# Designs tried in a protein design chat: VHH binders against THO complex subunit 6 (THO6). Part 37

Target 1, 367 residues: THO complex subunit 6 (THO6), of Arabidopsis thaliana (Mouse-ear cress) (q8l4m1)
Amino acid sequence: MYGDATNWNEDEYRESILKEREIETRTVFRTAWAPPARISNPDAFVVASSDGTLAFHSLNSLVSQSASFGYSKGQDVMVAEPERVVRAHEGPAYDVKFYGEDEDALLLSCGDDGRVRGWKWREFAESDVSLHLKENHLKPLLELINPQHKGPWGALSPMPEINAMSVDPQSGSVFTAAGDSCAYCWDVESGKIKMTFKGHSDYLHTVVSRSSASQILTGSEDGTARIWDCKTGKCVKVIGSQDKKSRLRVSSMALDGSESWLVCGQGKNLALWNLPASECVQTIPIPAHVQDVMFDEKQILTVGAEPLLRRFDLNGALLSQIHCAPCSVFSISLHPAGVVAVGGYGGIVDVISQFGSHLCTFRSSSL
Key: E = the ipSAE of ESMFold2; O = the ipSAE of OpenDDE; V2 = 0.75 times the mean of E and O plus 0.25 times the DockQ between their complexes.

## First folded at step 13 (VHH; framework vhh_7n9e_1)

Design g07 (from f05 with G102N; at its last look DockQ between E and O 0.53; V2 from the best seeds 0.54)
Fold by OpenDDE, look of step 13:
Structure g07 (fold): chain B 367 residues (1-367), chain A 119 residues (1-119)
Amino acid sequence: as target 1 above (367 residues)
Amino acid sequence: DVQLVESGGGLVQAGGSLRLSCAASGFTFSRYHMYWGRQAPGKGREWVSGISYSGSRTYYADSVKGRFTISRDNAKNTLYLQMNNLKPEDTALYYCARWSKNDYEFDYWGQGTQVTVSS
């Protein structure tokens, strides 16, 4: 059947191809579970993507949708429509965090545009998604803008990107890891910088707050991690190889619940540190580059440049290896019920039970 | 050694266009923010335009906003400046400069390329 070439709309075709490419190249950089709130959707999470959007999804909705479509293992990933989507950043959104534990929690995001934006989670979650106006013009309640520095010839530095955030609600602080090699402590109430942490020689990938010690830890492209005193702004310790040639970037970090143990993703290695002893107690080789790491009680979870979720004990023994849907995984987040969400390349999110079963696999649709 | 080599300058009439290029070598070009600056005769150097390491963000001096476009090709290690609607006051030696994130300065710049706009 010689398709009537006369009705071929080149523009439509072009748009379709562009859209497909966009979808295929979209990357989930971070997922975050919503705080357990008495709110109507306790099993909700937010997805930050390379297109600058934040998408809100309900696990219940996703599971229901998945069941209805009869997606068997190996079929095309379901495209899921978010409950709500907001264009949060110009350029990629790199991180999302919740500030607070209750209904009044703020949803925070940061991105390539050098901004932190915050919304009331309640408003974000409850807002009537008019089907037609997918672009929610919900104005952020909080906007933090990275500083630009004066340079020669009257120039200002580019606004540094924010690659990661950590929150300390006890001190009323948000910490950011920026592209200018600095970490910043922000006062959430005033929206001002309280402290600048300067000392790394290259841009920062990650920051974690150690609230019990009034410290933050930063990981850098320079191959080192630094421990900082939040009161003085001084670097307390440098963690990493002193040999410049052997320095592997610190791409991710996580603290355990006691804040006594630190795990660092460094290239194709995990380094486990006892912070009180200031000692690296274990190095775990990984077959692929590590892109995210976290603790699940006494277990280390890691994802990276492979379609696998790995679990290790503190001795470095591999406990489990679970296949995940994204071919490259940039984010892992743990729900209190033991369920993990992983997100990565292709805009794909995989929700995996504590037993390794896939509860839901989907591609997050964007604006 | 870090090298920046500007090219594309010349004589152009007012209202005309030029495209400047800067070839970078001796460093990982894609990791640095890059700038164009210029120095007119008898004046100090002034920044003209800047571009982030990925090219996602661009900045312009007020004097050139809407007329100049900065871009980069990281695969070719090349910085560009498209200059449209040139004015006599745009006459200057144009420099390509590398921004140092750590020192908040231009740590390297080229020899410059001369742009002359005739009335």
Scores: ipSAE 0.545, ipTM 0.858, lowest interface PAE 0.8, mean pLDDT 89
Fold by ESMFold2, look of step 13:
Structure g07 (fold): chain B 367 residues (1-367), chain A 119 residues (1-119)
Amino acid sequence: as target 1 above (367 residues)
Amino acid sequence: DVQLVESGGGLVQAGGSLRLSCAASGFTFSRYHMYWGRQAPGKGREWVSGISYSGSRTYYADSVKGRFTISRDNAKNTLYLQMNNLKPEDTALYYCARWSKNDYEFDYWGQGTQVTVSS
């Protein structure tokens, strides 16, 4: 009851967008670069949207569609036709990941309906799913369904939404961050839960696997990040503010390639941790609420409730600040060649070159 | 302090319709899953219907499926239950209830609104 217009949060923003989509507009919650891609020639990526769809887009096709953009009326951003679309979820699709990095990779999505669904990427990319209005054309190869629990009055619990995924093909696992304050480890081969990570007192926003240590990290509305042992399911460390008066939710997290450095987005701050030292080395203030974060080598990329992509070094120095077309940005995805896709409010995706210039800006169309 | 206030109950003939409302205050309504429950004379409370925090998923007890529709308006902080084709066995005190964030329990419910269905 204490929220006001000056203190936006990701949940209120997501709720506002969900209402608008039933009536007005769409939102991109996640982008992911598709395999197999040549490192020097990024081409294809997948967009997870608030209408529950996953859409495959090609940069080559976007250039072609840009040539015809002048025939659109009343639009300031090109509406692009995807190469392929699938209806993955009832309600928003919150995250998309590729499990594996070759032609046999699975395209995984999760969303508000409490499910993870997966397709063979090759079959998804080569199937004809154009203009299917009444049913899901391509059957998922994998479906993971969050558990429901017995409650009072004979009720079952609601099926908890899945807000984020992390994949670990080395262990054959997918980790999910759920709305029932738990994270889950799923065995991809069997489709069954291998481990439940219970201890947070509120809604999980993010999950990151730390494969080198057989750990995962979770970030929660309860103001903490937690490190969990994947073998035992036990919480081994609580990170961040534990003061009830100073609790700021952990909205996003990322590990660097060494898995020794952790960056956390908490409110209007980035917190940089060295995990072996168990030390918060740096806190970087951000003018807007942080919504996604990642490492590019030893540099930190961040987006949030503002139309900016910011880049920092480990000392907290701002290295670049690039204007993005979405007025609120939910997703960063980085190709190894340095090309970045960002997505957010209005269904808008912005693709930014390794040199900081815009390659294309578009609104993804729906089924 | 959390408040849940039900309204819209009354006396109705079998086959009729009623729409129940539940006004919520004292918490961020849009962050919580919500349920309707009921208590018939001489019986314990039983669930009727549930709805996810966004409204995207709905759940119904077998006895009401196809006849009742749960909905919510997160802008107005209000939960609804549209009850059609009412039967005498639907006579009960109807409660709206909030599902807790990290327990498998209802942590708050209102005083209820009486629905009486005559044959």
Scores: ipSAE 0.540, ipTM 0.840, lowest interface PAE 1.2, mean pLDDT 84
ESMFold2 (binder alone), look of step 13: mean pLDDT 89; pTM 0.895

Design g08 (from f05 with R57K K101R; at its last look DockQ between E and O 0.82; V2 from the best seeds 0.59)
Fold by ESMFold2, look of step 13:
Structure g08 (fold): chain B 367 residues (1-367), chain A 119 residues (1-119)
Amino acid sequence: as target 1 above (367 residues)
Amino acid sequence: DVQLVESGGGLVQAGGSLRLSCAASGFTFSRYHMYWGRQAPGKGREWVSGISYSGSKTYYADSVKGRFTISRDNAKNTLYLQMNNLKPEDTALYYCARWSRGDYEFDYWGQGTQVTVSS
């Protein structure tokens, strides 16, 4: 009566094995803590992955389910289903930012498809939790599309990817670092480009806004960081060498809260700049290539092509070193309460308390 | 030195197929967007197809869309163009070209491979 299930069962098993391998080969490029709704407890964060998805996770849910595996091993990491997931991009999603600081904030993402997409965070986070089975349920409110330019032989330029974003809600602007060697300033309300920052000779990895000076800073594969006047679009300073022999990418940058201190990740070094003095005051050697940096007040957090989260003071003294589950880490996200999320190779996210203990370690599942 | 060497052209009857290859050397192939272009006798060059550095995005001129397929193998530093349902209008010298990393221009292209489609 029942048909032969041998072929059906084998195909389902084979597909299950292939899906598991796909999850294990993914990369988390960015984690971001959501703005607190009413209480500043760290709970909600978003994971942007190489498969083009954005996944919302609840820390409280994850902590109750975390495996004993922890940060000391790269095997048998718990696969966690997100509270919500969308396919935000064709190709990798590289960055996420929140535009706004309350529950009405926009969740913004950018990726390899040359787009910025945005959703109301409240709608993304407060949908029916059972909707994780419904594909493409949420429609984005905002879509910014990188410009294409007239090229030779009648072609349009390739659609440049967007590698990083920085937001400035006071001016209503989003800044993008693009693969066509340009940065762009977008007006969030109109969706139009307000300014183009052209001068780098290779693609951009990172952009940070310096609102106090009406500037942005960009870091490039060309080995330089540049400071730009947002009102004129002119480059006002070039940091680093464009000599091809010494050309190491500027992979990451961060400003401290005063916007007076800049840290740049370049190769196996952190360069610490005092911007009012226009002076590099410290270089901190790192054993692996630096992939992300940030400030926690006057301390520097960094991750890279190694399974470590390091913290330094401004004199270059190592304050802490915590083993992370991803063998290569691409993202640091710091909650004001001191909780850190790191993400990287293997789709792995590791969440570390303000006291240095691991709260959970998981591999984010997606569509 | 940057080198782009096209191959796979030839004479084919209308409705037939050809597969063009472009061997790249002298640069990190996987960091560059690549295009195919063509030039018919007595006419200027025109673009045919393009592909992003990762291969994730492809672009086609309207005259070839649905008939031609661009692809790349970054491990072998090779760009491909599969040409199906060829028409006499496709007769041209076909070039592969590298998109520059800082300008809106091709900075290198090969000598080309001749495709001739007979009626």
Scores: ipSAE 0.454, ipTM 0.783, lowest interface PAE 1.6, mean pLDDT 84
Fold by OpenDDE, look of step 13:
Structure g08 (fold): chain B 367 residues (1-367), chain A 119 residues (1-119)
Amino acid sequence: as target 1 above (367 residues)
Amino acid sequence: DVQLVESGGGLVQAGGSLRLSCAASGFTFSRYHMYWGRQAPGKGREWVSGISYSGSKTYYADSVKGRFTISRDNAKNTLYLQMNNLKPEDTALYYCARWSRGDYEFDYWGQGTQVTVSS
């Protein structure tokens, strides 16, 4: 059937190609499981993407959709429509965190635009799906804006991006890791900076809160991690190679539940630290660059520039390797039930059971 | 050693255009924010424009907004300043400067290129 070339709309075709490319190049930077809600969506999570959107998904909905959409032979990955999508940032959204444990928790996001935005999770989750078409101008309840600093010749510093967040609800604080090499402590109620942590020589990739010790830990492109006292703002310890030339960026960090153990993703290595002893107890080589790391009780989970989820024990022994759908994985998040969500390149999210089975694999649809 | 070398300056009539270039070497260019500054005779140095490390964000002084465009090619380690609708008050020595993260300063800048706009 000689397709009637007369009806070929070049503009539509172009748009379709551009859209496809956009979708294909989209990257999930972070996933976060929602706090257990008594009433609604116990298995919901948020996806932050390179296009600046936050997408809300329900695991139940995804599983139901996957069952209904017969694996059409040709598309390896199901496109899932989120329950809700919000354009949260201009440019990439890099991190998402929940502030609080209850129904009144805030959904926080940060991004390339140097902003933290917060929404009431309940409002976010309950908002009528019918509003999909309308630029969901859900106004954030919280907006934090990174400071610009005065420079020479009357210049202002660039608006620094926020690459990561950590929360400490006990102190009413949000911590941010910024592109200006500083970490900031924000008061959630006032929206003001309470403390600035200065000392790194390059931009920060990650920040974690150690609430039990009133500390934060930061990881930097400068190849070091720093421990900071939140009360004084002073650096209490520098962790990393003394050789500047051999320093590998600290790209990710995680604390265990006791907050006594720290794992750092540093290039193609995981470094395990006992914080009370201030000692690196284990270095685990990884075949690919580490992009995210977390603890699952006494196990270390890591993802990176390979389509694998790796589990290690604290001795550095490999326990399991599970294939995951994204070819490059930027985020791992653990559900209390032991289910892991991984997100990465292509806008792909893979939900994997504790036993390594894939519960659902999908590409998150964007606005 | 870090080097910044400006070029493209010259004499131009009011309303004319120039394109400045800054060749960077001795550091990972793509990791640094870059700025243009200028110094007119008898005046202090003033910033003109800035661009983020990725090129995604650009900044302009009010005096040049809408007339100047900053850009960069990270593959070529080169910073650019397209100057349109030039005015006599734009006459200055133009500097390329590297922004130092954490220090909130320009840690390196070039020797400058002279731009002269005649009335």
Scores: ipSAE 0.581, ipTM 0.858, lowest interface PAE 0.9, mean pLDDT 89
ESMFold2 (binder alone), look of step 13: mean pLDDT 88; pTM 0.885

## First folded at step 14 (VHH; framework vhh_7n9e_1)

Design h01 (from g05 with G102N; at its last look DockQ between E and O 0.78; V2 from the best seeds 0.57)
Fold by OpenDDE, look of step 14:
Structure h01 (fold): chain B 367 residues (1-367), chain A 119 residues (1-119)
Amino acid sequence: as target 1 above (367 residues)
Amino acid sequence: DVQLVESGGGLVQAGGSLRLSCAASGFTFSRYHMYWGRQAPGKGREWVSGIKYSGSRTYYADSVKGRFTISRDNAKNTLYLQMNNLKPEDTALYYCARWSKNDYEFDYWGQGTQVTVSS
């Protein structure tokens, strides 16, 4: 029975294809586990995506959904409905962080629109899951907007994008790495800039706070990392090759728990620094471009332009290599229980146990 | 040497359209925000439109919103300004300008292309 092609709505079909393509090309840029709270869903995390959305997922819910639909662990990508989804930014959301350790923690996000937005996590998490994935218009409690400067001819500078954030609750500060080559220290209470860090010659990819030393570290497209004094705003150290031609972008950075060790993702290398000694102690070659890096106690975790999660010791020895669902991974986040969430291309999040087993692999449903 | 060369200007009737181009050379075009400005006779220079380095965001002066569209092709090192529904008030010398992120100024601009809108 040759279906009557006369009822074929080409427009609807086109829209469906476009939607599918959008979903397929969506990228998870960052995941963050929620702080341990007396909240009903302690094993929850937030997903920031290229479409500007923040999606809240519960691990329990994901596991339940997977079981109900008969998805095989680690092989099938499930489309999961988030507990809550918010359109946080007009463009991509690049980073997500929690500010605080308890029920009163703020969920912070930043993005291409040059804004930091903050929500009370409690309110974000407890809101009635409306059966219909309707855009929740939860108003942010905090909104930080990058400065625009007046230029010649009355023009305003473009609003610089915020590519990364770091938080220092002890000082009441949020640090941002921006597209204008500057880092900013924001006072969370007032919403005002306390300090501007100027010196990089290209846009910033990453920022990390070293609270114990009242410092921040920034990584830039210019191939350098810089250490800044938060009190004076001055650069105290430049890390990187002096040869401009050989400079590889610093795409990611992480501090260990002691804040004495720094790992930098630079192209296809990890550079391990002892900060007190101001010395690069180890360079670890990676087969693919590094996109994110973190410490797990005395181990280094890294992901990048390959479907792999790699684990190294501080001597640079490969300890483990685990296949992950995204073909290109942009984010790694560690749960206190040792579970790792990796997110990347295709809007895919892969939740991996400390033993390398896949607990859940999913795409967040789109608004 | 940094060069910006505008083209596409001319005489057009009110309600007509023009497309301006700016060819950039001597620098990594994809790393810079770009702007269009204009100067009418007897008036100071004013900004018209801006676009981010990636093309992800565009900005417009109130006077041209809804009528002008700025775009860029980073592979071709070219900035564009589509001007629709032109008005006599749009008559001006139009400049392409590079925005300096470090200096918060237009560090380079072209010689301009003349746009004349007749009533």
Scores: ipSAE 0.488, ipTM 0.806, lowest interface PAE 1.0, mean pLDDT 89
Fold by ESMFold2, look of step 14:
Structure h01 (fold): chain B 367 residues (1-367), chain A 119 residues (1-119)
Amino acid sequence: as target 1 above (367 residues)
Amino acid sequence: DVQLVESGGGLVQAGGSLRLSCAASGFTFSRYHMYWGRQAPGKGREWVSGIKYSGSRTYYADSVKGRFTISRDNAKNTLYLQMNNLKPEDTALYYCARWSKNDYEFDYWGQGTQVTVSS
């Protein structure tokens, strides 16, 4: 006679506990700030997670939520409601990029399902859908699907994942780093492959466009980075060794604004290259495996398999070291104002001011 | 050396079940996609099922979909094929095969294990 009232409360409590554990077991693979100019919400950024979702957040909303809940970094992490969420991929979403800087900019994502999906950012961000609904009602405007290849015995290749993207709106291109050991250049307008970059012997972790030289750079599990001519598809430089006994993956790469300086994360090292001189100028040892790098002017930001955001000058001097809430960090993104978002294990995103203080620390709510 | 050793084949009545295993050695198993293929008497080889290196996605030929289940245990370097509701048409020598990282082909396969389904 009393079971229904009692079981109702217990069942709802159990569901809430399972949902909280699900959120806590996610990994954030990429954060990206929306272009601040020419968008309706210039403090926006997007979080790509292991559950295949993209979650759009506003910094203003996050700071407001953080103040009302009193959350701190560490063991207690606020669960924040995103402005919008979409399930962009089956399996993890590994990267997000913005294609373009104007109101027609595309939000692009890629993931384990071997697809790039794109939405008009303004339509994604300017939802007039009820706040009760977290899913974007719009279908993706763009969908690029990695090739599957016919093999022996009538088999098709597995769908290769897409681990990273780089955009080049000037050439109308998106470059993808794929699980089939290839990078691809896609024409955004037609949705077709313009060029295939073959030469790596294992899957690619990262790709960077060097528009000034019509080149891309790729980093691979095979222990090498490669520089490719975009017009011919030919490899023009190989950095590193494919010897399995001594190779370490090239996990991340970044170019500075001039596209003359390249930093590569490989194992527990950063290698700094001057590309016009074609030489490695500096090697910076890192205590943990490097998972992402970027330039802030002539300074290098890096994160890795530790809860630290480190900043170095070009000579390898440590300029700052800031504790991050994720115990392993996969992504750095930098707002032009100097605010940094990092994300990683536990589904945790940590937003750090230009002065090194924590503006908020959170996990995105699930769909 | 890369080595793939199939086991678990045998004689089974139609409608029965059988579980194949493939022990892998000489390479980092968890980094390679793996497939099962088969060759019936008088026929060419055909693919049966495939699985991504992580186990996250599985693929099946239309003739076995819904009846066969591929799986892998990367800690044990072992590939499995659970075959249910077997038909006489499933009689074949079953191979496990490694998908190449560089090419669109199988670069290694085992000697195979015989599966015979009686009417």
Scores: ipSAE 0.521, ipTM 0.808, lowest interface PAE 1.6, mean pLDDT 85
ESMFold2 (binder alone), look of step 14: mean pLDDT 88; pTM 0.886

Design h02 (from g05 with G102N D103E; at its last look DockQ between E and O 0.70; V2 from the best seeds 0.60)
Fold by OpenDDE, look of step 14:
Structure h02 (fold): chain B 367 residues (1-367), chain A 119 residues (1-119)
Amino acid sequence: as target 1 above (367 residues)
Amino acid sequence: DVQLVESGGGLVQAGGSLRLSCAASGFTFSRYHMYWGRQAPGKGREWVSGIKYSGSRTYYADSVKGRFTISRDNAKNTLYLQMNNLKPEDTALYYCARWSKNEYEFDYWGQGTQVTVSS
């Protein structure tokens, strides 16, 4: 039955197609599990996406929704309604971190607009589920804005984007990796920059805090990682090839729990460093470009430009390879219970158990 | 060699519109923030508008806010400035300039295109 084309609203159709395309092209850049708290939803995580939104989801809610709609585990992508959605940034949100370990933890996000925004997690999580996916205008408690300088002709320098964050609650600091090739140390209480780390020749992709040594490590598009002293602001060491032509971008970095081991994602390689010895002890080839890396105790987890979650031991041996729903994965986050959330292209998040089973695969509904 | 070539200038009546273009070559255009500046007779050079490398953010001088729109096509290596509701005070030589992230300066600029707004 060729439906009567006379009632075809072209505009509505166009809008629907545009919306669908937007949803399909959305990318999850980072997920973060909420800290264990005496809050109503202990197994919650936040999703930062390319549209500038932060979406709060409860694992229990997701699993229940999946079951109710008959979604097969691991095969079907469910459209899930978040418990809360906030438009946090103009442009993409690139990173999300929690600052603190208790009920008073701050949810921090950064993005392309060159801002860090922070919310009280408790307030964020306890707010009434808006029935209609209405943009909740929760005002941030914290707002950090990258500096703009006056340039020639009176021009304002572009506000550099913030590509990554690291937190050090012990020192009361947030570290940011910015598009102007600088890292910044921010005082969380005052909202002011305490230190600027200058030395990279290209924009930064990642930053990690080594609290035990009062250091930060940065990874850059220039193909190098740098170790910085937080007290002096000086670069202590440059990690990477001295040959400019052979330098692969450092896209991601992670420290182990002891903060003695560093893993770097460099192109299609993982480089494992013993920091006390200042030595690269292992290079692990990866078939695809690495986009995120982390430690799970003595194991290395990595994702990238392939629909796979890979697990390695410290000797570089592949322990497991698990298929994940996103075709390109940008984020790994580990729950204390051993569950991992991977997020990536298509706005897809895949929650995978420690045994490799898919607990839930979903897209956040769009605002 | 880095080259910036401005075009689109001319004579226009007050209240009229012009669209300037800047063709970029000799570098990866999509990696650089780009700006428009101008220099009026007897005045120093002043910035007019800027745009991030991705086009995600734009900046405007107060004098042109709401009237001028900066845009870019990275696939075409071209910077644009749509100028609406032009005023005699907008009369100037308009320059395209590349922003250096490392030096915090304009490291390259074109020869300029003349915009003249008659009363």
Scores: ipSAE 0.599, ipTM 0.855, lowest interface PAE 0.8, mean pLDDT 89
Fold by ESMFold2, look of step 14:
Structure h02 (fold): chain B 367 residues (1-367), chain A 119 residues (1-119)
Amino acid sequence: as target 1 above (367 residues)
Amino acid sequence: DVQLVESGGGLVQAGGSLRLSCAASGFTFSRYHMYWGRQAPGKGREWVSGIKYSGSRTYYADSVKGRFTISRDNAKNTLYLQMNNLKPEDTALYYCARWSKNEYEFDYWGQGTQVTVSS
């Protein structure tokens, strides 16, 4: 039993190196603020990562910890242990949404395994699963599974991934953007598909519900965005035209609160549409590929393949530009109090106050 | 134009191994799911194995599960089928097929490569 230093263990050292590599190679695809007990308390949010996990973090705990570290870029970013984790998917988890607006809300996730999974948020957040046991065995309350379709020679289609979700609790619906070039409307109670939206010629990146008009909007790798009537499943408008340039994907879309304004991220541009007028009102060039967009009232937030969070007004004027810790940013999430969480490459999440200051920056650990 | 060219077939004794290749051209290979199918003498075509465009998930017919391994090299635009522990009932013409983006069917397949397994 002659070893190196008395406290040395080769297996523990190897495990620590493998954990570091795992964390550094992860991507955060989506952050989402949990429904607050009160509007002014932006305490909890969920992180969906490329390892298929959902991780719940407490902002108060993170802010207390991060006061010792300050802002950092990549190398010295604090690794934070989540309050709760669940292994939601085989392969990456691409999106999370809350279905409902209070503590009875469902936490929904979707991912590469072609599933939507859902938990009661209160039960997820109050689970007694220990954080030192990294694998969470909490069973989902809801599971929506993309169909595999019959093809020739007795084959079934591959399971289509689900890249994005949009929720409409008023109609009891969840909309999914799938890898088989279709969007689906699911009835949450029955778990059945109510409508299939077929017409895109390549996989979908994004879906947004427009409940006031019984419509959804989809954005695709085929370079178009489409507006669909939810009652008939028919495409009522195609935005953009297909060409041979595949990198003109429509990566992200958002509606404002009135559902009259649409912003689309496409390549290195934002396109602002007034939907009642059916007109593109403004095109805003962006130096990097756009990866997410969002409205904050009548202002546009955007992130992309660079470490910047930009804010514009409806006339296309740049209102602010804030440096973000991830070198490529995939997600914006906005709390009603004005606090913003962004996430991206390296497993990094950056939380920015309503005044533009950094509240904390961390890498979310996983199971 | 889309082309799929299979190779690597031949005569092999039972228990042996073969590796099939499918060279793809005329399309962006890395964006399509790919399958192997086969047609034994006097029978219709049947699927053998499939793989997602990214390579992240693989699928196998029950008759070949555990013996065959599908893989792809998206940098070389090539689909592979490693066939181990071959049996006489594996004798067939093997096809490489492309899964359609927005139809649930194969839209292109090659002429095939013959695999013959003797006892």
Scores: ipSAE 0.545, ipTM 0.812, lowest interface PAE 1.5, mean pLDDT 85
ESMFold2 (binder alone), look of step 14: mean pLDDT 88; pTM 0.890

